VHH binders against p49116. Designs and how they scored, part 129

Target 1, 238 residues: p49116
Amino acid sequence: EGPLLSDTHVTFKLTMPSPMPEYLNVHYICESASRLLFLSMHWARSIPAFQALGQDCNTSLVRACWNELFTLGLAQCAQVMSLSTILAAIVNHLQNSIQEDKLSGDRIKQVMEHIWKLQEFCNSMAKLDIDGYEYAYLKAIVLFSPDHPGLTSTSQIEKFQEKAQMELQDYVQKTYSEDTYRLARILVRLPALRLMSSNITEELFFTGLIGNVSIDSIIPYILKMETAEYNGQITGAS
Short names: E, the ipSAE of ESMFold2; O, the ipSAE of OpenDDE; V2, 0.75 times the mean of E and O plus 0.25 times the DockQ between their complexes.

## First folded at step 7 (VHH)

Design w8 (framework vhh_ozoralizumab_d1)
Fold by ESMFold2-Fast, scan of step 7:
Structure w8 (fold): chain B 238 residues (1-238), chain A 126 residues (1-126)
Amino acid sequence: as target 1 above (238 residues)
Amino acid sequence: EVQLVESGGGLVQPGGSLRLSCAASGFTFDDYAMYWVRQAPGKGLEWVSEISWSGDSTKYPDSVKGRFTISRDNAKNTLYLQMNSLRPEDTAVYYCARGLPYKWTYSSPEYYMDVRGQGTLVTVSS
C-alpha cells in the first residue's frame, strides 16, 4: 500500500545527444525524441501499480497512450530540447514542400494544425509553471486511462487513475493553497492530448530513427526486454 | 503500418518493355509525392522518377528521361513505372518509396524517401 507515486517518480531528466549540431538535422531530432520516449517508458515501468497490472495489460496501456505521454514529455522538456526551434525548422520546411508539390495541401494543413496545437499546449503548461510533481501525476492520469478500447482490468485501471487524481489534488491544495482554481486550470489541458495524431507525431519526430516500423509495434518488445533484463538481474540468471 | 509492395519485374531483352506496380497501404496515398529508386548490383541507390501528390508533375534524371514514365492511380493507391527501350544498364532491383519532406536536411535520396518493400528485380539481357 502507500502513495501511487514516490519522490523517485518525480525525477524526469532528459539527456540530450552530444555534440549539439551547428544546424538542426533529422538525426538529432529523432535521437532526442527517442531518448524522451525511452525515458517516458522507463518512468512508467518503474510504477508499482503499473507492474501490478501484468505485462499484457501494461503493454496495452502504453501502446494506447504513448503519444500523450510523449507530448507531456515534450512540454516538460521543451527548454532542454529547444522545442520551439525544432518546430520552427519543421514549419519552414513544410512551407518549402508547398512550392515543390511534395505534400498535398490537406496534409500540410493537418501537420500545421498539429504543430499549432502542440505549441499551444506547451505554452499553456509553461504559463501555468507546471512543476515536476504535477507532471508526474498528469502522466499517471494519462497512463491509467480505462477508456481505451481492448483493455482488460478496466476497474483496476480506473482505481489507479482516481488515486492519481486524488494525490494530485492533495499536492496542489497543499503547495498552491492561495490558488483555488489551479487544479481545474491544469486538468482542462488534458483532453487536448487525445486530439493529437500519433501518426503525425511519428512523421515529425521519429522518421530517421524508427525507420520501417511503427512505435505501436515496437513498444511490446521494449517493455518486455527491459522487464526480462531486470528479472535476470534479480534472479541471477545468465 | 505503412506498406509498399513492388511487382512486375522480370527478365527482358534489350529494347523490351516492362510495367512495374507498387501497392501502397497504411497511409493516405494521395497526400504524398512518390518515387521510384533502383539499386544495381554492387551500386548505391539511384533515383529514377518522382511524381507529385496529385500526379500533375513528374521528374526524371537524364539516364531514363524519354524512356520511363511514372504514373499513379490515387483511387487504387497504386504507383506505376512504365519502362520502354530497356538497356542492360537498367538491370537493378526497383523500389517504390514514399516522399518524407521532414528529411529535408540531406541531399541523398535515401534520406527523404521511405523505402519499405523488398523491391522487384528487373534483368535486361540478351
Scores: ipSAE 0.478, ipTM 0.793, lowest interface PAE 2.0, mean pLDDT 85

Design w9 (framework vhh_ozoralizumab_d1)
Fold by ESMFold2-Fast, scan of step 7:
Structure w9 (fold): chain B 238 residues (1-238), chain A 126 residues (1-126)
Amino acid sequence: as target 1 above (238 residues)
Amino acid sequence: EVQLVESGGGLVQPGGSLRLSCAASGFTFDDYAMYWVRQAPGKGLEWVSEISYSGDSTKYPDSVKGRFTISRDNAKNTLYLQMNSLRPEDTAVYYCAKDTRYSPLYRGSGTYFDYRGQGTLVTVSS
């Protein structure tokens, strides 16, 4: 029995579309978010434990947790994405919607609350100075969640989650030995991810997709992509 | 999953009427302004009507003003387009569309709606 994750699974490098436009637009935001989503899914599919669960289970797990994985990715890549700039532009745009009767006050409140929760999550992770090893294991903990409805192989999924938790504990205890409460502070951040709406995430970051394509509907196709096709998506070299 | 399903298109004679419907699901319909857009054969997308999230405000381009009426039933999550005095130049695929105002969208050609449906074909011909 080896470790759940190898050094290759700790590496998580987002390649941004170049250059950032002077004025943000749907194409830049959607391409950036798509690259992060594809990077996150490729990360998951490369884990031997994940592969061992089988295709149907893999699809169900990623459909259930893609928003959590994506949000962790946003926090990890916030600096390279200039996420605060993107969110500020969205907030500014949202404030103008009221005068045009285009979005209800209730929906504006929901979206503003979501942006606030996302900013708070990213700020808390930055304040904790979460490293790449910790991010990899947090992603593994959310990926191997046995408590999503309709899952099969829940006992095996739970064992992989426990293994992720144990390996994270070992790492934090050895690397941050003087901070006895670090692991607890990190782990209590995770429940907030499940309170964040995947529908609002889609509207914020995946606007500009043609038609009514949902992330849930494309997940099986992304997971079946060959390495070359996937690399084309995350680098924009397709 | 967000879905927009248009219906009610068909073949009609000039001067006739059609009523299009759009069944919306997977989002809170009454939170968003809704649109009808069309694409004539070999042409780009054209905005043809807009309705506020409440249904209290509507907007139309001059090409259809006075002939088309957009309406919504928020209790049924349904958008309607009543088309009267139809002309051959109204021949197009008609799409139900949603636009999310918190997106920093560039609206150069009207092709940047967050969601649009599969469309319904309207043919006006003698």
Scores: ipSAE 0.397, ipTM 0.751, lowest interface PAE 2.2, mean pLDDT 85

## First folded at step 9 (VHH)

Design x1 (framework vhh_brivekimig_d4; at its last look DockQ between E and O 0.01; V2 from the best seeds 0.00; counts 0 for: pae E 16.2 > 2, placed apart)
Fold by OpenDDE, look of step 9:
Structure x1 (fold): chain B 238 residues (1-238), chain A 119 residues (1-119)
Amino acid sequence: as target 1 above (238 residues)
Amino acid sequence: EVQLVESGGGVVQPGGSLRLSCAASGFKFEDYGMSWVRQAPGKGPEWVSSISGDSSYTLYADSVKGRFTISRDNSKNTLYLQMNSLRPEDTALYYCATEFYDSGPLDYSSQGTLVTVSS
């Protein structure tokens, strides 16, 4: 078997909607998020090992980890996306909702904490100066997680995850030979992804676009989309 | 429109061999993983084997490992399954599938190809 990832999997270029509005509205945020989601899913789809797992397993894996993949994507694309600005806009929108007394105090707290966790995670990744290869392998490790409930072929998934880890280790040792603990530092960031609520992420980034449709339900359709449809809108998949 | 046409099935004795083919059209074949699934009479569908788009990864069900070999020729848009040391329990309708069908995880819209292993 060849390597799990190749140089082609390192490329992760997000194209933002154009033109950028003066005021980041819900639509712009949703479109941006959708593009990132599509990019993340199609990235996964491009991995030979992922292809070999079959549709059922692939769909299950993506359903299980889409939020983590998305979050890693946010971190990786934070500059291109102007993520801080997007998050600020989301907070502003949330404040409007608060003023209208549409949310309970507990819910407000949960949402605000989620935004904080997202921001902190992305900032932490920026501080670590994670490169494209490292992101690719981290995404692979997250993707091939065998510990989600309901998965089939868990043994094979685990093998792929181990392969991702080994390749990452080799890369880090080769590229950052003077930083003995770099691998450990970047891997310890992964648990933070599990603290992120997929429901809240969906609400913050996708509600304006998909309405009552869940990301979970549209994942199969996203995976079936042609790569050329990368800049399409998630509304077309509903 | 995605089209998959299976062929190569037949009746063989235990220990015999068959080679199945799947002709694919309607999509960029080399960009997608392909799989074989089978359905025995009275049983649900069973995954048999998968292969990545570039053939760098192949996976097999434990029940067929060491006996079956999946391969593909992207220049011909064709998927293959070499089946050796066939057993009566391998008797089934065999279908090929791409990673993502519109109809769901396993599209059985095709007729499949029947493999019968009997003495």
Scores: ipSAE 0.382, ipTM 0.746, lowest interface PAE 1.1, mean pLDDT 89
Fold by ESMFold2, look of step 9:
Structure x1 (fold): chain B 238 residues (1-238), chain A 119 residues (1-119)
Amino acid sequence: as target 1 above (238 residues)
Amino acid sequence: EVQLVESGGGVVQPGGSLRLSCAASGFKFEDYGMSWVRQAPGKGPEWVSSISGDSSYTLYADSVKGRFTISRDNSKNTLYLQMNSLRPEDTALYYCATEFYDSGPLDYSSQGTLVTVSS
């Protein structure tokens, strides 16, 4: 019993690499995205309910939902990241890839559709004026999803998800008491997260990250990092 | 308060030209990339063109490449779209954004500017 999340789990402050380069490039984009990824993983790791599930379950959960957590993080931090400018820089790099005959026409179409879906999602969240508490509970709902194949402890995971949903409901009803349908409007945004391809997210934001190692492969190491090492990653002290 | 106000639309014959403007206020314009997006009647939105904050890169949809030119004047906080060799399929409501899709959430009064290409 007790609350699933506390005020410390609502804080989600992304620090951008400094100084901003004259020309946005792959290295700046990858560092910015890496900071968001590490911030999202640390956030998940700090939740007592997540800690209670054990390392194997933790790794399985995060492998299944990291792209959804990352996408929620992009929406939450879109203004501080200047996400539209980053996406424009990515589109420019795609144009260079077409010019150099590096990507197929079908792949370019898939990537451009993904960028459009991502921008649509971020705009819809901004239009709803989703606050930090709401983001924290939405992230908890996607984190504690019992539906992913291969999970253990699915009954406990389901109970944590239900608790996140109840706490979001209580928060919205208390804070937005005049808006009867706010909870429903928020929750109907979640299915769009399943449209986001983890493969394309890796190409857009993590090109050049430690050779060609996938995010799925590094998640166990990120979850095991010591606090001092983690803080170095999110501040760029490497 | 962030505002984006489009102008320069109108009715033009096929093969004609128009120059759209987007006046920006309420933010540091030069720090943000800008885009043009269009929506034809009965169709979904379509990305047209993007430009970085310092104009160091520009990109165009294949459907407008070679005919449209995006530019900006950071001293006037204004984004432009020069549209040449206009075709009936360019008929749409055109709007600017600090994001790829739709800046409407930032400006309640934003309406875009209508371009009609008819013979």
Scores: ipSAE 0.000, ipTM 0.131, lowest interface PAE 16.2, mean pLDDT 79
ESMFold2 (binder alone), look of step 9: mean pLDDT 79; pTM 0.796

Design x10 (framework vhh_brivekimig_d4; at its last look DockQ between E and O 0.34; V2 from the best seeds 0.00; counts 0 for: pae E 14.7 > 2)
Fold by OpenDDE, look of step 9:
Structure x10 (fold): chain B 238 residues (1-238), chain A 119 residues (1-119)
Amino acid sequence: as target 1 above (238 residues)
Amino acid sequence: EVQLVESGGGVVQPGGSLRLSCAASGFTFEDYGMSWVRQAPGKGPEWVSSISGDSSYTLYADSVKGRFTISRDNSKNTLYLQMNSLRPEDTALYYCAKEFYDSGPLDYSSQGTLVTVSS
């Protein structure tokens, strides 16, 4: 069998909405997040191994890991997104909610901690100077996680994950031969992704777009979306 | 190590003006966007304004738009916030922050500068 990922899967270019507004409004943030989400899911869809799992399994898999994939995408696209500014804007909007007494003190704390975790994670990834190949493989490892409840074809998923891990190992060994512990340093960052609440992520980045509809519910739709439709949304939105 | 030191805070009457400064060190200042955030007593942090590394773009919170102006002098590694038409609700501890494109924890100042707007 061929490699799990090819060079085509390394490319991960996010196009931001244009023009940038005078202040980052909810629409801009949500649109940016939506584009990243679409990009991430369509990236997954482009992997032959992912396609081989079938539509139902694919949907379940993405439902289980979309927050992790999205977060990796945030880290990878942090510069082009001006993520720090986006997060600051989100905090600003959150402040408005606080003032309106829409959130409990505990919830506020949870949300703020979540934002902190996101920033810390992205900072840690930046510190490690993760390259495009490493991100691709990390995303694959996250995507093909067999330990989510309710998944079918777990053995096959596990095999794909192992393949991703092996290819990552080979890449790191080849590319960063002088850093014998780089792989370990990279992989130990993955648990941080599971400490992040998908619900809070959804609330922070997608509330303006989906209303009462969950990301979970729209995932099948996104996965079925034609590339042309996706491209049209990227170029035609806003 | 990234260091950010704010100054310029004080007590001012409503309608007054203040200019805050943030001295940055420990990183290539011009390569990073910078932000001001504030925290009022008993409230969470509030984003105030951001400026790109080359000052080509600025952003403002709606609450301060038209009243505050963010700027920077890259030759001096200094970030500024000109605050005009100050209001009591602007009372807060003001922090400067670096965008987190590089290594390290959240690059916010731990001290801040206090702005009190009171009659």
Scores: ipSAE 0.021, ipTM 0.367, lowest interface PAE 4.9, mean pLDDT 87
Fold by ESMFold2, look of step 9:
Structure x10 (fold): chain B 238 residues (1-238), chain A 119 residues (1-119)
Amino acid sequence: as target 1 above (238 residues)
Amino acid sequence: EVQLVESGGGVVQPGGSLRLSCAASGFTFEDYGMSWVRQAPGKGPEWVSSISGDSSYTLYADSVKGRFTISRDNSKNTLYLQMNSLRPEDTALYYCAKEFYDSGPLDYSSQGTLVTVSS
C-alpha cells in the first residue's frame, strides 16, 4: 500500500573522483564506475518493497539485474561522467591493442559492438529527454523482474513490477499529457538492456579490481557497505 | 538546433603550432562533453581528444598525447584545441563534436577546419 517510490528515490547524485588525470587511467575509470555501481545498489536497497523481500532475495535480484541497473545509471549520469569521452578513449586503446597482439581480434570485435550498443542506448535516452522520475521507475521495473531464472518469491516480485509500471504510466500521463506516445517510446528501449553483456561491462569499467573478482560475487558486500567503508575498500584495493 | 563552427586551421611547417576553436550554440554548452575528431585524406575518422562539461576530465589519443591540449571556455561557449609540435601525419580536416548526438559514438554535424602540415 502506498507508492512504490518516493521523491527520495528520484535523487541520484553521482560524484566523480578528483583530481582528474591528464591521460586515460584504469583507476579513474574503475573508481568512477564503482561509485555508480554503489549508488545503484544502495538506491535499490533504499526501496521499502525491495527490503520487504528479504536479504537472500535482494542478493538474487541484484545479481540478476546489476548490469541493466548499471547501464541505466550510465545513461542517467552520462554527462557527469563524460561517458562518451571515456568510451572514445577506450576505443582508441583497443585499436592500439590489436597492433600489440594483446587481445584476440574476435574479442575486440565483440567489445567494440558492445560499446556501440551502449552509446546508442545512451543517445536514445538523451534524445527522449528521460527525466529523473522516469529513470527511477525504469530502474524499478528492471529490478523487480520476475522472469530471471533461480528467483524465489516471483509472484511478489511480479506484483512490485506491475506497481512500478502503473506508477510510471500515471507519472507520464500527468507530466507529459500532450505527448501521447511517450510511455511507449520509453518502454521499447528496455529490451536493449538484456542485450548488454555483464562480462564485457566488467572488462570496460571494472578492470581495476584485483584478481579474478566478478561483480556478482561482491554484490552481497556492496549491499551491506556504508559509504566511508566502500570508499576505503575500493580505492585502497588497487 | 545545435550549431558547431570550427576555425583556426591553416598551413604550418612541421614542428609548428596551431590553435583550433569551435563556437557552439543551440544547447546548454556546459552540460555536455565535447570532442575533437579528425579525418586525414583517404582515411576514416580518428578520435583526437575529449573534455567533460566542467573541464574536470580530459582524454587524448596516444598519437597526440603531450603535443595537443584540449580546453573550453563555458562563458564563451567555445571549445579549443592547442596543437604543438605538429607533424605531417596531423594533416586532416578537424571537427568538433557534442556528446550524445543520435548517430553512434560521435556525430560529425559541422564542416570542420583544415589543418595542413607540410614543408
Scores: ipSAE 0.000, ipTM 0.159, lowest interface PAE 14.7, mean pLDDT 79
ESMFold2 (binder alone), look of step 9: mean pLDDT 81; pTM 0.814

Design x11 (framework vhh_brivekimig_d4; at its last look DockQ between E and O 0.01; V2 from the best seeds 0.00; counts 0 for: pae E 15.7 > 2, placed apart)
Fold by ESMFold2, look of step 9:
Structure x11 (fold): chain B 238 residues (1-238), chain A 119 residues (1-119)
Amino acid sequence: as target 1 above (238 residues)
Amino acid sequence: EVQLVESGGGVVQPGGSLRLSCAASGFTFEDYGMSWVRQAPGKGPEWVSSISGDSSYTLYADSVKGRFTISRDNSKNTLYLQMNSLRPEDTALYYCATELYDSGPLDYSSQGTLVTVSS
């Protein structure tokens, strides 16, 4: 019963679709987001502690936290994705919807507030200069959250979360020994993830790809994919 | 602490031009996208234009496209809005903003800069 995560779980490299279009568009945004989602699901599936919980528990955990994992992924990959530019393009499209009276004003306001919360979260993580080890442990803390409805094996999930927290603490103390408050500053950012709406994330990043199918419905399929299929999906090489 | 200070507003005739400036401090300017937002008397805020941190991408509201140009100078921590072919409906108080939800111009003691287009 070694460490919860190994060095293979720290690597998190997103490859963007090529070539970059002259103008960002819905297809490019959806493909980029899909690659991040698949990378995040592959990351979770590769963790031995996650595998040990069994298939039904795995599906339930990911359904409960996929938006939080995705949001951490957005923050980690914000520079590679040019996320600020993507969000600005989405804002422009939403304002056109107001002018064409295609969405209610209340819905557009709700979506704009969500975009601002997302940008603030990503900027706060960049300001803290969160490294790849810290992101990996934060994702593990989010993944092994025992407080979601309908979970089984909650005591074991809680123990894995405690282990992720202990390993993060040990890493931060050893690597950032001069910064006494770093762990606390990192951990207080996590509650903002629970405020992110999975419904709005689907609308922002996945509407053109999924159509009427929600992310919840495809999670069992993604988790069962062979590793070669995952790699094909996240690179577009197939 | 983040601070955004707008300037360059004034009174101008229809068809005229103005250039707005926004001096930024208290954060790493080049890391964040910036926007212009305006509020006409008796109306809610209206997004005008946005620019990415490295200027690789710009966006405009349809009502200003072709007339307004957003730009930034990261060496001076300054955001600009060149406004040409001004119309009476462009009359508003103009604010710059970073794309942070809780860090809008009102959170930073921002005064905005007033643009009045009148004959």
Scores: ipSAE 0.000, ipTM 0.135, lowest interface PAE 15.7, mean pLDDT 79
Fold by OpenDDE, look of step 9:
Structure x11 (fold): chain B 238 residues (1-238), chain A 119 residues (1-119)
Amino acid sequence: as target 1 above (238 residues)
Amino acid sequence: EVQLVESGGGVVQPGGSLRLSCAASGFTFEDYGMSWVRQAPGKGPEWVSSISGDSSYTLYADSVKGRFTISRDNSKNTLYLQMNSLRPEDTALYYCATELYDSGPLDYSSQGTLVTVSS
């Protein structure tokens, strides 16, 4: 078997909706988030090891880790997305977007804490100056996580995760040989992804676009989209 | 429209061999992994084997490991399953599948190919 990832998997280019509106509205935010989500899932599809696991297993894996993949994508594309501005806009539209007038004080606190966690995570990744290879391997480690409930082929998934970890280790040792603890610093960021609620992420970024449809329900559809169809959607969206 | 057409099935004695083929159309074949699934009478669908788009990864169910070989020819948009040392328990309707193929083994558009192993 060849390497888990190749140079083709390092490229992760997000195209933002154009033109940018005068005011960041819910539609723009949701469209941007949707593009990132699609990019993340189609990135996963491009991995040969992922392809070999089959449709059912692939769907289950993505359902389990989409929030983590999405969050890593936010961090990686934070500058291109102007993530800080988007988050500020989300806060400003919070009353309209998540029916703040119907939310309890505790719920409002949870949502605000989630936004804070997202910002802090992205800031921490920026501070570490994570490169494209490292992001690719981190996403692979998150993708091939065998510890989610209800997964099949967990032994094989674990093997792929180990392979991702080993390749990351080799890369870091080769590229950052003077930074002995870089690998450890990078990996210890991953637990923060598990602390973030997928439900809240969905409410913040996707409710304006998908309505009452859940991310879980659209994941199979996204994974079944042709690349050409996806590209057409990106270029045609305005 | 995605189309998958299986062929190569038949009746064989235990210990015999068959080679299945799946002709694919309606999508960029080389960009997607492919799988074989089978359904025995009275049983649910069972995953058999998968192969990545570039053939760099192949996976097998424990029940067929060492006996079956999955392969593909991307220039012909064709998936293969070489089945050796066939057993009665391998008797099933065999389907090929992709992530772009929505209905899986229960797809009415794909009839599968029947493999019968009997004395």
Scores: ipSAE 0.453, ipTM 0.789, lowest interface PAE 0.9, mean pLDDT 90
ESMFold2 (binder alone), look of step 9: mean pLDDT 78; pTM 0.786

Design x12 (framework vhh_brivekimig_d4; at its last look DockQ between E and O 0.01; V2 from the best seeds 0.00; counts 0 for: pae E 12.8 > 2, placed apart)
Fold by ESMFold2, look of step 9:
Structure x12 (fold): chain B 238 residues (1-238), chain A 119 residues (1-119)
Amino acid sequence: as target 1 above (238 residues)
Amino acid sequence: EVQLVESGGGVVQPGGSLRLSCAASGFTFEDYGMSWVRQAPGKGPEWVSSISGDSSYTLYADSVKGRFTISRDNSKNTLYLQMNSLRPEDTALYYCATEFYGEGPLDYSSQGTLVTVSS
């Protein structure tokens, strides 16, 4: 009954930490990434279909897909975040770590390949000029993925995903009526998200390459977070 | 078509100075942040500095902080890099780049301008 998403789910505004430091450092990157993560999780929580699945199913879904949602968020907010600059600064840090023998060469190769794949994904989305409605439905398709192990209510999750796919199709056909292949071009980008490593994302954006932060362990806390506490963390600039 | 044309490179002694320019065309320059990236012989690209579209924020790599100054003139669609106290390790091909645009991946857009610090 009714659309899966409303206009309130299309708005996705990321506010960067202020003041900006003289140089890009791990604390600034981690705070910026945390703001995007919290925005993405609370976006998911605000969807009535997500709420209808219940708390245990909600936690399981977000644990399974948080990295894909985060990556879509990076692509959507890449200009506001200056993502290309952040990735270049991370590469410089990694190159210094190689020269100082602080990290193994094999690990650094894995991280560099991940950075390249992320940059390629973000550039491909920018070339397609994906709009806010399209991003919202792509995030919904990713969120309501029934094929992750350990999920309950997979039949209902699949129905919500099908609804997101149908609503995206209707939007694209009406809004881009002269572009017959736009929907296909958009949807073929989604499989690349499954190739993104959550542990490398944690290392790049959440620990400043010092170690791993277990995002899946904090997800229940983020999903239970009251609106006032959430606003304090996002708007408190810390 | 988007074009970025770098100039101002050359050969300079250690401790010297150079000013690089990047002339931009084919897009609304003031709407995009800009960056300088360099590539030394035998090494991968290294980010040097970035500036926001309205110049409200500037960022520098640790290796150049205090020696390099990024600036832009939106009325002339031009990005600048003032490089002072140059060192041999600053020898590189310098590129300008923009963050994102809807037309393609434009992190490094041209041949760059060569800076050689020697003698």
Scores: ipSAE 0.000, ipTM 0.235, lowest interface PAE 12.8, mean pLDDT 79
Fold by OpenDDE, look of step 9:
Structure x12 (fold): chain B 238 residues (1-238), chain A 119 residues (1-119)
Amino acid sequence: as target 1 above (238 residues)
Amino acid sequence: EVQLVESGGGVVQPGGSLRLSCAASGFTFEDYGMSWVRQAPGKGPEWVSSISGDSSYTLYADSVKGRFTISRDNSKNTLYLQMNSLRPEDTALYYCATEFYGEGPLDYSSQGTLVTVSS
């Protein structure tokens, strides 16, 4: 067996909708988020080890970790997508709802805390100056997590995760030989991903575009999209 | 339109061998993993084997490990399953699958190819 990841898996280029509106509306946010989601899932699909697990297991894995992958994608693409501006816009939209007493106090707190967690996570990743290889391996570690309920082939998934971890370790030792504890600092960020609610993420970034359709329900369709079709979508005018 | 056409099935005695083929069309074959799934009479679908697009990874169910070999020829858009040391319990309708095939991960609506192992 070859390496889990190759240089082709390091590339992770998000194309934003064009033109950018004068103000960030819900549609622009949702479209941007959807492109990131599609990019993340198709990135996973490009991994040979992922392909070998089969569509059943693949779908289950993505369903289990899409929020974490998406969040890592947010962190990685934060500058290109102007994440801080997007989050500010989301908060502004939320404030309108608050003023209209459409949300309970507990719900408001929950949503605001989630936004804070997202921002803090992305900021922490920026401070660590995570590079493209490290992001690729972190996404792989998250993707091949065997500890989600309902998964099949957990032994094989675990092996892939270990392989991702080993390759990351080798990369960090080679590239950052002077920073003995870099690997540990990077890996210790991963638990924060699991503190974030997928439901709230879905509500903040995808409500208005997919309507009442869940991310879980569309994952199989995203994974089945042809690369050409996806590319056509990201190059199209929005 | 995505099309998968299985062939190579037949009747064989225990201990015999068969080689299945799956001709694929309607998508960029080399970019996607492929799988074999089988369904025995009265049983649900059972995953058999998978192979990555570049053949760098192959996986097998424990029930067929050491007996079956999955491979592919991307220049021919064809998936293969070499089945050796066949057993009666290998009797099933065999399907090839891709992530483009069907509405869900367990949708095996192709014709399949029948393998019967009996004395």
Scores: ipSAE 0.069, ipTM 0.527, lowest interface PAE 2.6, mean pLDDT 88
ESMFold2 (binder alone), look of step 9: mean pLDDT 79; pTM 0.794

